VHH binders against Formin-H (forH). Designs and how they scored, part 38

Target 1, 361 residues: Formin-H (forH), of Dictyostelium discoideum (Social amoeba) (q54n00r34to394)
Amino acid sequence: VSLNEIIDLDREFELLLDKLAIEDPIKRKQMQSLPDISKRTLLEQNKADIYRTVKHKGPIESFADVKSVISSINTKHVPIDIIKTLRIHLNTADRDWIQSFLDNDGVQPILNILKRLERNKNRKRKEHSILQWECTRCIAALMKIKIGMEYIASFPQTTNLMVLCLDTPLIKAKTLVLELLAAIAVTDRGHGAVLTSMIYHKEVKKEITRYFNLVQSLKIEKNAEYLTTCMSFINCIISSPSDLPSRIEIRKAFLNLKILKYIENLRADYNEDKNLLTQLDVFEEELSTDEQLNSQQGTQIGIEDLFSQISSRVTGTPSQQELITLMTHFQRMSSSNLGLGVWTLYNALANQLEDELKIHP
Short names: E, the ipSAE of ESMFold2; O, the ipSAE of OpenDDE; V2, 0.75 times the mean of E and O plus 0.25 times the DockQ between their complexes.

## First folded at step 13 (VHH; framework vhh_sonelokimab_d1)

Design x05 (from x01 with L101F; at its last look DockQ between E and O 0.02; V2 from the best seeds 0.00; counts 0 for: pae O 12.4 > 2, off the site)
Fold by OpenDDE, look of step 13:
Structure x05 (fold): chain B 361 residues (1-361), chain A 124 residues (1-124)
Amino acid sequence: as target 1 above (361 residues)
Amino acid sequence: DVQLVESGGGLVQPGGSLRLSCAASGFTFSSYAVGWFRQAPGKEREFIGAISGYGGETYYADSEKGRFTISRDNSKNTLYLQMNSLRPEDTAVYYCATDRFWGYSHLTDEYDYWGQGTLVTVSS
């Protein structure tokens, strides 16, 4: 008896509204007032198509011929309906069709669309955002199968254009892009591609530093799913390398952006969100683990790096003033035997406190 | 009812600065894009810039890039336009607008809700 998971329609629909970033109470109310059948339809469509395809009765162009499909999307002006149809087909097509699509450079026209959209920033965002979203979903569909994933991960232009899509105001689209990038990042070849693309993003978007906008999103955004996905992505790109130095280097960039402060705030604000908390825990645990490993391998964390880490953890907290006071005291200590004695006392105190904390976490 | 009320307009000398405000009500302000337009006497209404819902990304007309800055305070449901290095050509009625979409448009006909406008006069 397949326990038909009694899909709480209302709950699922609310989640859908959240995913669609429909926060306007009037719109939400209107949507909530829809008949159950309509809600189900929307849920199904959202699984397949987020946007009411105005059934333009246009001739259902038989997507049977891969070349014809590619030709239809390889134009300067591609109707959104064609891309939607492509998305649907990509989700249902067999492996052979997908392979043929890839072999005939079917991904390139999709990328060209994304590229054109990125260049036309002063145009109407509604249509462009929808088109961008559908293109992203096509890529997502391709990535569902191994050959598609491998192709996408090996195509540098793809990840470059994907990272640019992170600037979309559509929270669902941002979330999807991050999910896809995370998936790519955990592949052997894809990790480097994603890192390179993040550098590309910095240059194109004129970020102050690499990952700046991403980390700022943790501060600015309020959508729990998106935040969780952001953290998941960050965790993926940090943890994917097998070598400790690489992980430390990548993580350092985030630490320098004060990610720990934002993590603290997120813990406070989203204390009931298990998914987000899990990702936050992963970040902190991996940080701790790698720090321990690094200490064991004798790689002396440079004094500057240590201070940077401490600063990042304490900045914006009540402990900041305490740290400043302590540091000021250290600055004033003489380089005499007496000074050395004082350092020894501080070290002894620190060790004692560490032991106590182990006993009483 | 959706309401947008512009304020902060006035007389300013060439080279001066002015900050306009747009108070929004009747909708979830943070979710939607809001934009600034202006209309000079005898001219068509033109797009200045907009800020998106969610994420707050800003977009500007090429002609105004660098002199004008758009920001928003979601806690106050207020949109701002900081104008620097003002010129006589900037004399116009300035409008804020929304179409209750998280994205923006540069087209005036795509916006559904408009304020009454605030007059900015740049004159020596």
Scores: ipSAE 0.000, ipTM 0.249, lowest interface PAE 12.4, mean pLDDT 84
Fold by ESMFold2, look of step 13:
Structure x05 (fold): chain B 361 residues (1-361), chain A 124 residues (1-124)
Amino acid sequence: as target 1 above (361 residues)
Amino acid sequence: DVQLVESGGGLVQPGGSLRLSCAASGFTFSSYAVGWFRQAPGKEREFIGAISGYGGETYYADSEKGRFTISRDNSKNTLYLQMNSLRPEDTAVYYCATDRFWGYSHLTDEYDYWGQGTLVTVSS
């Protein structure tokens, strides 16, 4: 708060005029004669734009040129500074720029960076974790507006590569990834993609069961913001389906991974953290509510409700086309002159398949 | 007090079968996860599989899927490991373990109670 910490307004305004290439002496004098409040307003309005008008020596000449930006990140080696600059611009860009970025497949180079980092056997390098974090922050910036969120939620490779980032040692990056996955999971198309991506995580990381490392992190990690975000993500994927059977099945995976033991320990260790305690309460209250609902429902499920439940689990995943093909067979055979015999035959084949899967999983 | 006792080990031919038992006292199996582990000579303890307390789901290490089956008889408070198609590499001391929680884990440090083990030898 000293006079030395107060920036000389006239000096900063001269720098702004230089950066805007205002060289006409008459216009320069006119702008230098502006009231101090007007000069300050112009400095603030141009705070983020100043870096856009500065000449850059390199592949990015201006962030206004979407194709040049995408070309600069679509290379074998992308410096962290380029990704940091992109992240800053994505947070301040207007809707038209972001629409153009999406239309020109700008997300794919960001995902390619994450893919290359995952394949690198030296992935423990500090620089790799920072690059993962900055790429994740770029995705977060795109998700701040509706068109970006819709694009990311409908792009399945994104969730696959995001879940693999959960193994980073950088707690800020883990936390952000979980926040983004939760936001995707609440969308109609995103929920199934997130669940499928956690299966992908299990297969790539050789977990015995889906979610094992995620739940273990509740025991291991000590950062309250991470713990809160992790519980929020878990609550989100359990609660997003509208049908009780889906919620019960998803929750069972976590119950069988000791989550209630870890919740009890978290309550003791973080007894004054309101945000974390709220998420722990949500988990237990929804468990109790669904147990009450389950004990009260004993009626036969309707055919339309059953089809809706199946559709909700596969919509937006690779399995959707296979289900459509199967339902087309059912539709064609539903008018068969075999009548009940068609469905008896389909049931027999399905039972044989299910028995085979039990024997040879 | 909590005690686990394994039994059913012995000598078996390659390709043969063996059924191990884990009898519990001092607690009830039906509410808790119980795991099977083994330790070959000169090796660390290795997870084989587990049965959870919630829903009775079974979990198996990838290397053991299809050959081994875990089951539980709650009336006898006993856990079983059915082992088929045995190979000489299956020679080990076999242990059951629990931490008296529903949830499964493949990590040895998650288990508080261990049996003394039963030896299985697979040779001609």
Scores: ipSAE 0.169, ipTM 0.672, lowest interface PAE 6.2, mean pLDDT 80
ESMFold2 (binder alone), look of step 13: mean pLDDT 79; pTM 0.812

Design x06 (from w07 with Y31D S54R R57Y; at its last look DockQ between E and O 0.43; V2 from the best seeds 0.00; counts 0 for: pae E 14.2 > 2, off the site)
Fold by ESMFold2, look of step 13:
Structure x06 (fold): chain B 361 residues (1-361), chain A 123 residues (1-123)
Amino acid sequence: as target 1 above (361 residues)
Amino acid sequence: DVQLVESGGGLVQPGGSLRLSCAASGFTFSDYAVGWFRQAPGKEREFIGAISGRGGYTYYADSEKGRFTISRDNSKNTLYLQMNSLRPEDTAVYYCAADRLWYSHSEDDYEYWGQGTLVTVSS
């Protein structure tokens, strides 16, 4: 037996103790002293927990009937135990069952529970946070397989409802939601959805600016796993675009929120946490790389090259005539006796318009 | 710019049938779950049923199960309610509602509403 295999059993058992919320140091020490056979037995019993919940009398007595399952979760009041049972089944069901669940819009009732919890004036209760947690675990189970991931990433408003869960006080739910959003954000079609959902989050939660609560959480939260996941998510949404202007624009929002000061504090407070420090390094190294690239492109791109690029993008589209009209205005004003003042005004108006479009896309 | 417009209401005799339509505009109809509610004079608004954006799941209030059929035609941006075996107690203003996600019973879960169409069941 290799040393890594021995370490893997102990690590899996530590994760089980965390899952069972056994946090008393004396009890953890007692559990860690169990023979390896006993540890393996407990791990295997927890993998089979679905048998215990499926045996309960209730609307979900058999998971063979997908429509019956969906009907039981599509009610005004859904017991947490039913969602827990569904979560366990989604992790163990075969592909045909999952395909049928998706084909019958089974995700929609799960998302509707999340929407109701957000619209409920009591949304901060512990019970509501646990229900949010179980619903996000159902989504996570679906995302573990290709057909589920593709469905979730393409399902309307999925990311909108997921980002609203970021305000939960339950740190493990918050962490899971960020992990799932990062997985969506690295896909071609999911990145834009996640970015747009963060605008939606700003509007619903009345943030000062997009990402404000996310960046504030780097100061408020003390859980290292959360902090690492949060920075990983931030790095994912910044780095996923292949074009430099998009990366600079997204990063600018975080720089304006003074994220570099938060990073400095995190380095000091978590100076031995390798996983967190790695994510902090990624942010700063990507910033440095893109600043260097921006300097090279900014000094090399002349007005003629820029006009050529703009012309090639709009020629043959409905926007072509509008661009011609705008350029005619520039031509008339280029000989203005106001000189630099004209261009300064045009730039100020353009900046204002672009700021408004970021707020109201 | 979002509009839901109900039509097809009117007077019908007890035991008769009626088909309501709800025309949608100003949004991508197939992205929205849509449903029917009704409000009788002096009563609270009551959920009838709803259908998912893809049309894969239809849910009905238990009280109306078996008499009413909800369907949608995403190529025409239209939601339908087929009502059979009508009774005088079905007299109400019927509303369609839409939301980007589905929630089965609560009117608070629907973002957009039509102005309603009157159905009167009377001899």
Scores: ipSAE 0.000, ipTM 0.274, lowest interface PAE 14.2, mean pLDDT 78
Fold by OpenDDE, look of step 13:
Structure x06 (fold): chain B 361 residues (1-361), chain A 123 residues (1-123)
Amino acid sequence: as target 1 above (361 residues)
Amino acid sequence: DVQLVESGGGLVQPGGSLRLSCAASGFTFSDYAVGWFRQAPGKEREFIGAISGRGGYTYYADSEKGRFTISRDNSKNTLYLQMNSLRPEDTAVYYCAADRLWYSHSEDDYEYWGQGTLVTVSS
């Protein structure tokens, strides 16, 4: 039995476990430890039954009819089992069925469920988390196909609701949401959508700054997979734009949240986690690269942009008044030879200070 | 400001046809499901039907299946109700309603409402 065949069996079996919604890690491990013959038997049995057993005796006679499916999920009260069945079907459905589902606005009922869940104060109910998880998985299933991805990326409501799901207590669900958002962010239209949704998240969750909760998760969370996914998402949204100024601007938000400090801590704490370290390396390398590029392209930063940046840094700090005083002095300074001399002195002072800071960091 | 404005109401003879329109403004029309309700004098408001944001999915009250057709033109931000074979019992004020994420036929699920247009079916 070729190594490739074994790998294929394991992969297929994992997919089966996913289809069976076996989420318990212990149970999954137990099942993964089954003999290959048992795995094959289960795969064969379920190949036959997965198509038969979806006879949900419920009001939905057949998932063959897209409209019937949409009708069944477009209700105020949707059983979790129906959504699970939908998820399974979405993962196995052909392109034409998915297209029909999208064309008939099948995504909206899923979003309705998510919206309802978000509004419900009792977010802590296990059942709600599961339902939210299954809905997210339905979206994930749709995104596996290009037309689904495009649809989701172009539907702002979807990403807005997805970002709100980041507050779920289920670490797997949070991870999935970030993965999906990262995938969306690399699309042409999706990057803007994700950024907009992060603004939305800030507003809805009353964050101090954009990405605050995300960056804080790097400090607070201990799950390596989740942390890796967080960093992957961050790297994705920073690196997606082709233009240097956009990347710098996005990155700046994270830098202001002291992400470098947290990265340092993560390197120390997870020094054996290759996936996480890879993402950390990507962040630092891209930072360095862009800094170099920025230095080479000459500070094409327009005077106005430079002032804006300085202002943003100093605003609300004790240095604000000092900056104002300095700027006022510059404003009053004449363009005469004497004025030029003064500029030269300021420049000389600045250089001296930079040299001193190099010696005494 | 979000606005829904119904038009096309009036007097029609029994057996006649009428097409109502609802013009939407102040929101992204295609993101909302929109539907029709009516309220007859002395009766409760009742659901007629609705259409999904992109227009791919329509659903009707069981009592109204066949005579009424709902459609929308997202390029014009307009919802339509084609009514055929009108009866005196169809006399009512007709309302258009919108909801970003709708549930089927409850008026409580709709966020925005028009002022209504009167349809009178009489000989």
Scores: ipSAE 0.400, ipTM 0.774, lowest interface PAE 1.5, mean pLDDT 86
ESMFold2 (binder alone), look of step 13: mean pLDDT 81; pTM 0.835

Design x07 (from w07 with Y31S S54K R57W; at its last look DockQ between E and O 0.18; V2 from the best seeds 0.00; counts 0 for: pae E 15.1 > 2, off the site)
Fold by OpenDDE, look of step 13:
Structure x07 (fold): chain B 361 residues (1-361), chain A 123 residues (1-123)
Amino acid sequence: as target 1 above (361 residues)
Amino acid sequence: DVQLVESGGGLVQPGGSLRLSCAASGFTFSSYAVGWFRQAPGKEREFIGAISGKGGWTYYADSEKGRFTISRDNSKNTLYLQMNSLRPEDTAVYYCAADRLWYSHSEDDYEYWGQGTLVTVSS
């Protein structure tokens, strides 16, 4: 057996492990220690619908049948092993199988599990965290394929449940959820979904402001990978919109949470972490770029766009009626010199208020 | 406003068939699992069956397997319940229910409910 053949086998086997989403280093090492014949067998089995040959002695309904699989997970009590098996299968399944899975609403039982877990007061059980983690990994597996990504991105309930998983004590799970959300956020339809879900998160978790818990994580968490992922997610949701006003608005929410202070601290504490520093740099660079653009682009925000933005911000708030009153007054103002005088007074008042806000933030 | 409106109920003879409809409005129907419940006089509400958002998955209570068929038309925002071989014991108010994330066996898991339609099976 030529050295080249051995190298090829090991490489192929590593790829198989990746494909199988075997991320546990210990398990990977164990698998790597398998005899070559075993590795080859596994590779061949993987080429051959591996799931057909594993005579699982237990009532393991053949994962070959999509409906059977969905039935097995559409129960009140789903064993973790079944979900793990599903995850493995989802990572190895062909496009047609995944399509069939999606067409038969196979994602819904997974979401149901997540929903049940969220409603369960005993969320702190290790078993629940593992189950939640495995469900999230199933979603991740689906998102590896374009049709799966599109499905997940177009299903608002999915992102809502995903954001709720951010309160898990399992750092790996939180990291994964953020990664998935970031991936969704860079899609055309997914960006809105993620933003909406963050609002949902605020409501459900009773945050003071949107993104509060996320930004606080930058202060509290010590895991560099997680922090990097947090910043990556933030950067993704800010940078995804093509229009400058949208980016500015999203970023402003983070700035109001004093994210820059936390960024400074992170730079100091993690000065050797290249990945984290990269994300921090991205944030600052994009901020600077957009500020420059905003300064150059004389507020040519069309009156209509500006109004739309204001309306969007005020709608559903106590300020809505005040805005309506103000706008009604403006509508009734004459275009006479007297009317112009009134506009001047309003502008003067606005300037005064801005000055006061600068002094008393 | 979310609305579920059941129709098609009425008097039917034993052995007869009846098709119920549930018209949905005020939400994205295809994103919701929908199902049928019934409540007989003096009895608890019981689950009949449900269908997934895209219609790819159906689930029935064990007691109703074979006689009842659930289907949906997402283009019409309508849920159907075909009931065959009706019996006096099937006399009940039939309810349509919807949920984005449904657990088929518990009424508590359904977010939206219709007002119900009465089905009377009597000779």
Scores: ipSAE 0.020, ipTM 0.340, lowest interface PAE 6.5, mean pLDDT 83
Fold by ESMFold2, look of step 13:
Structure x07 (fold): chain B 361 residues (1-361), chain A 123 residues (1-123)
Amino acid sequence: as target 1 above (361 residues)
Amino acid sequence: DVQLVESGGGLVQPGGSLRLSCAASGFTFSSYAVGWFRQAPGKEREFIGAISGKGGWTYYADSEKGRFTISRDNSKNTLYLQMNSLRPEDTAVYYCAADRLWYSHSEDDYEYWGQGTLVTVSS
């Protein structure tokens, strides 16, 4: 791209007429006969589109030079067409080009756009949401190869800005961000970065607790692809650690947010969506498996944490009243003359019942 | 606390040269991209150029092509701007700025700023 390109008024105006789809020969000739000041006024109203096209010669050739590409997106106001062209190029670029792009800090201008969009009071306008979407797609393209994936997974500012994109009204962008975060979370270095970024999300968005908005979205959002991806992300961050205590700790945050009630409602509302139901099954099966492992290894939570977990599972269900009745029986028998014998009997009966329920679920 | 301190400004004749320095402290300098900006009297602050944290890549504004050279010495926590063939239009307050793994033409994207050093190019 040459900085000395001369902007020809008539040529620029022809490009504008093409953009506006003014193809009728008579109308086109009338437009071409406008005074130069009128043509310049119309061009000024559309100048970003025309100036980028003619001044930079062509997007493909301009996008082959890594430093030139980075310079073109490293400005205060980046035209969305440039970001769309970058997205396409990132999806087709070879490894050496991507490596050079990363080495020259090319990700930072993309993150700068996301940062400015997050802090802009107009960030939820359609144009800004689409720009945020295209920036997210650029990150997705970089993650297509290992060096890009590892760069994104290793740099906390990147995942921090990605999680802030979860606030977008554009459901496709939310869904893509969760998909990308799940992919990062299954890596050794990326898992911690994603967990830390969710804390950052809580702090910036002033959530009540970590994951609050994420879990709340399972009730608010109605797009099945989003819901499936959201559950898949939750499953990924819980399941990625190989050690049981870490999985239990992460899962506890979601149980405390009453995710099991949300899962119950999703099963009812989306009873024929195989992909979503599979993710719901994964959550509950992993919970059950880890509870069994926890009992076998003697890694136990305190009595108050147990009460909280049980309450979280039964609150809002028909079982809630039955639990209250059982707790009343336990309260009355806690002072029994039989002491430990009463509790031993309750435990024996519970084990027998659990065995029978496995046979007749 | 973070500080950036520019030095090396002064009065020079047209066609002369100056080297500006920016001394950094209070952060891991090599993890930050650093850049130079200037603000001429009555004008908006404008980007001159930047250099990556490791120093392997530099970026220059179009308006400066070939006259200015940016370098850094991470062992001394110092950023440099060598200015040659100075013109009266180069008269400005020159600022250094830093951000973590960050380079941008936009001043809004830089986290830390120096207070500036005045360069005057006049006969």
Scores: ipSAE 0.000, ipTM 0.234, lowest interface PAE 15.1, mean pLDDT 78
ESMFold2 (binder alone), look of step 13: mean pLDDT 80; pTM 0.823

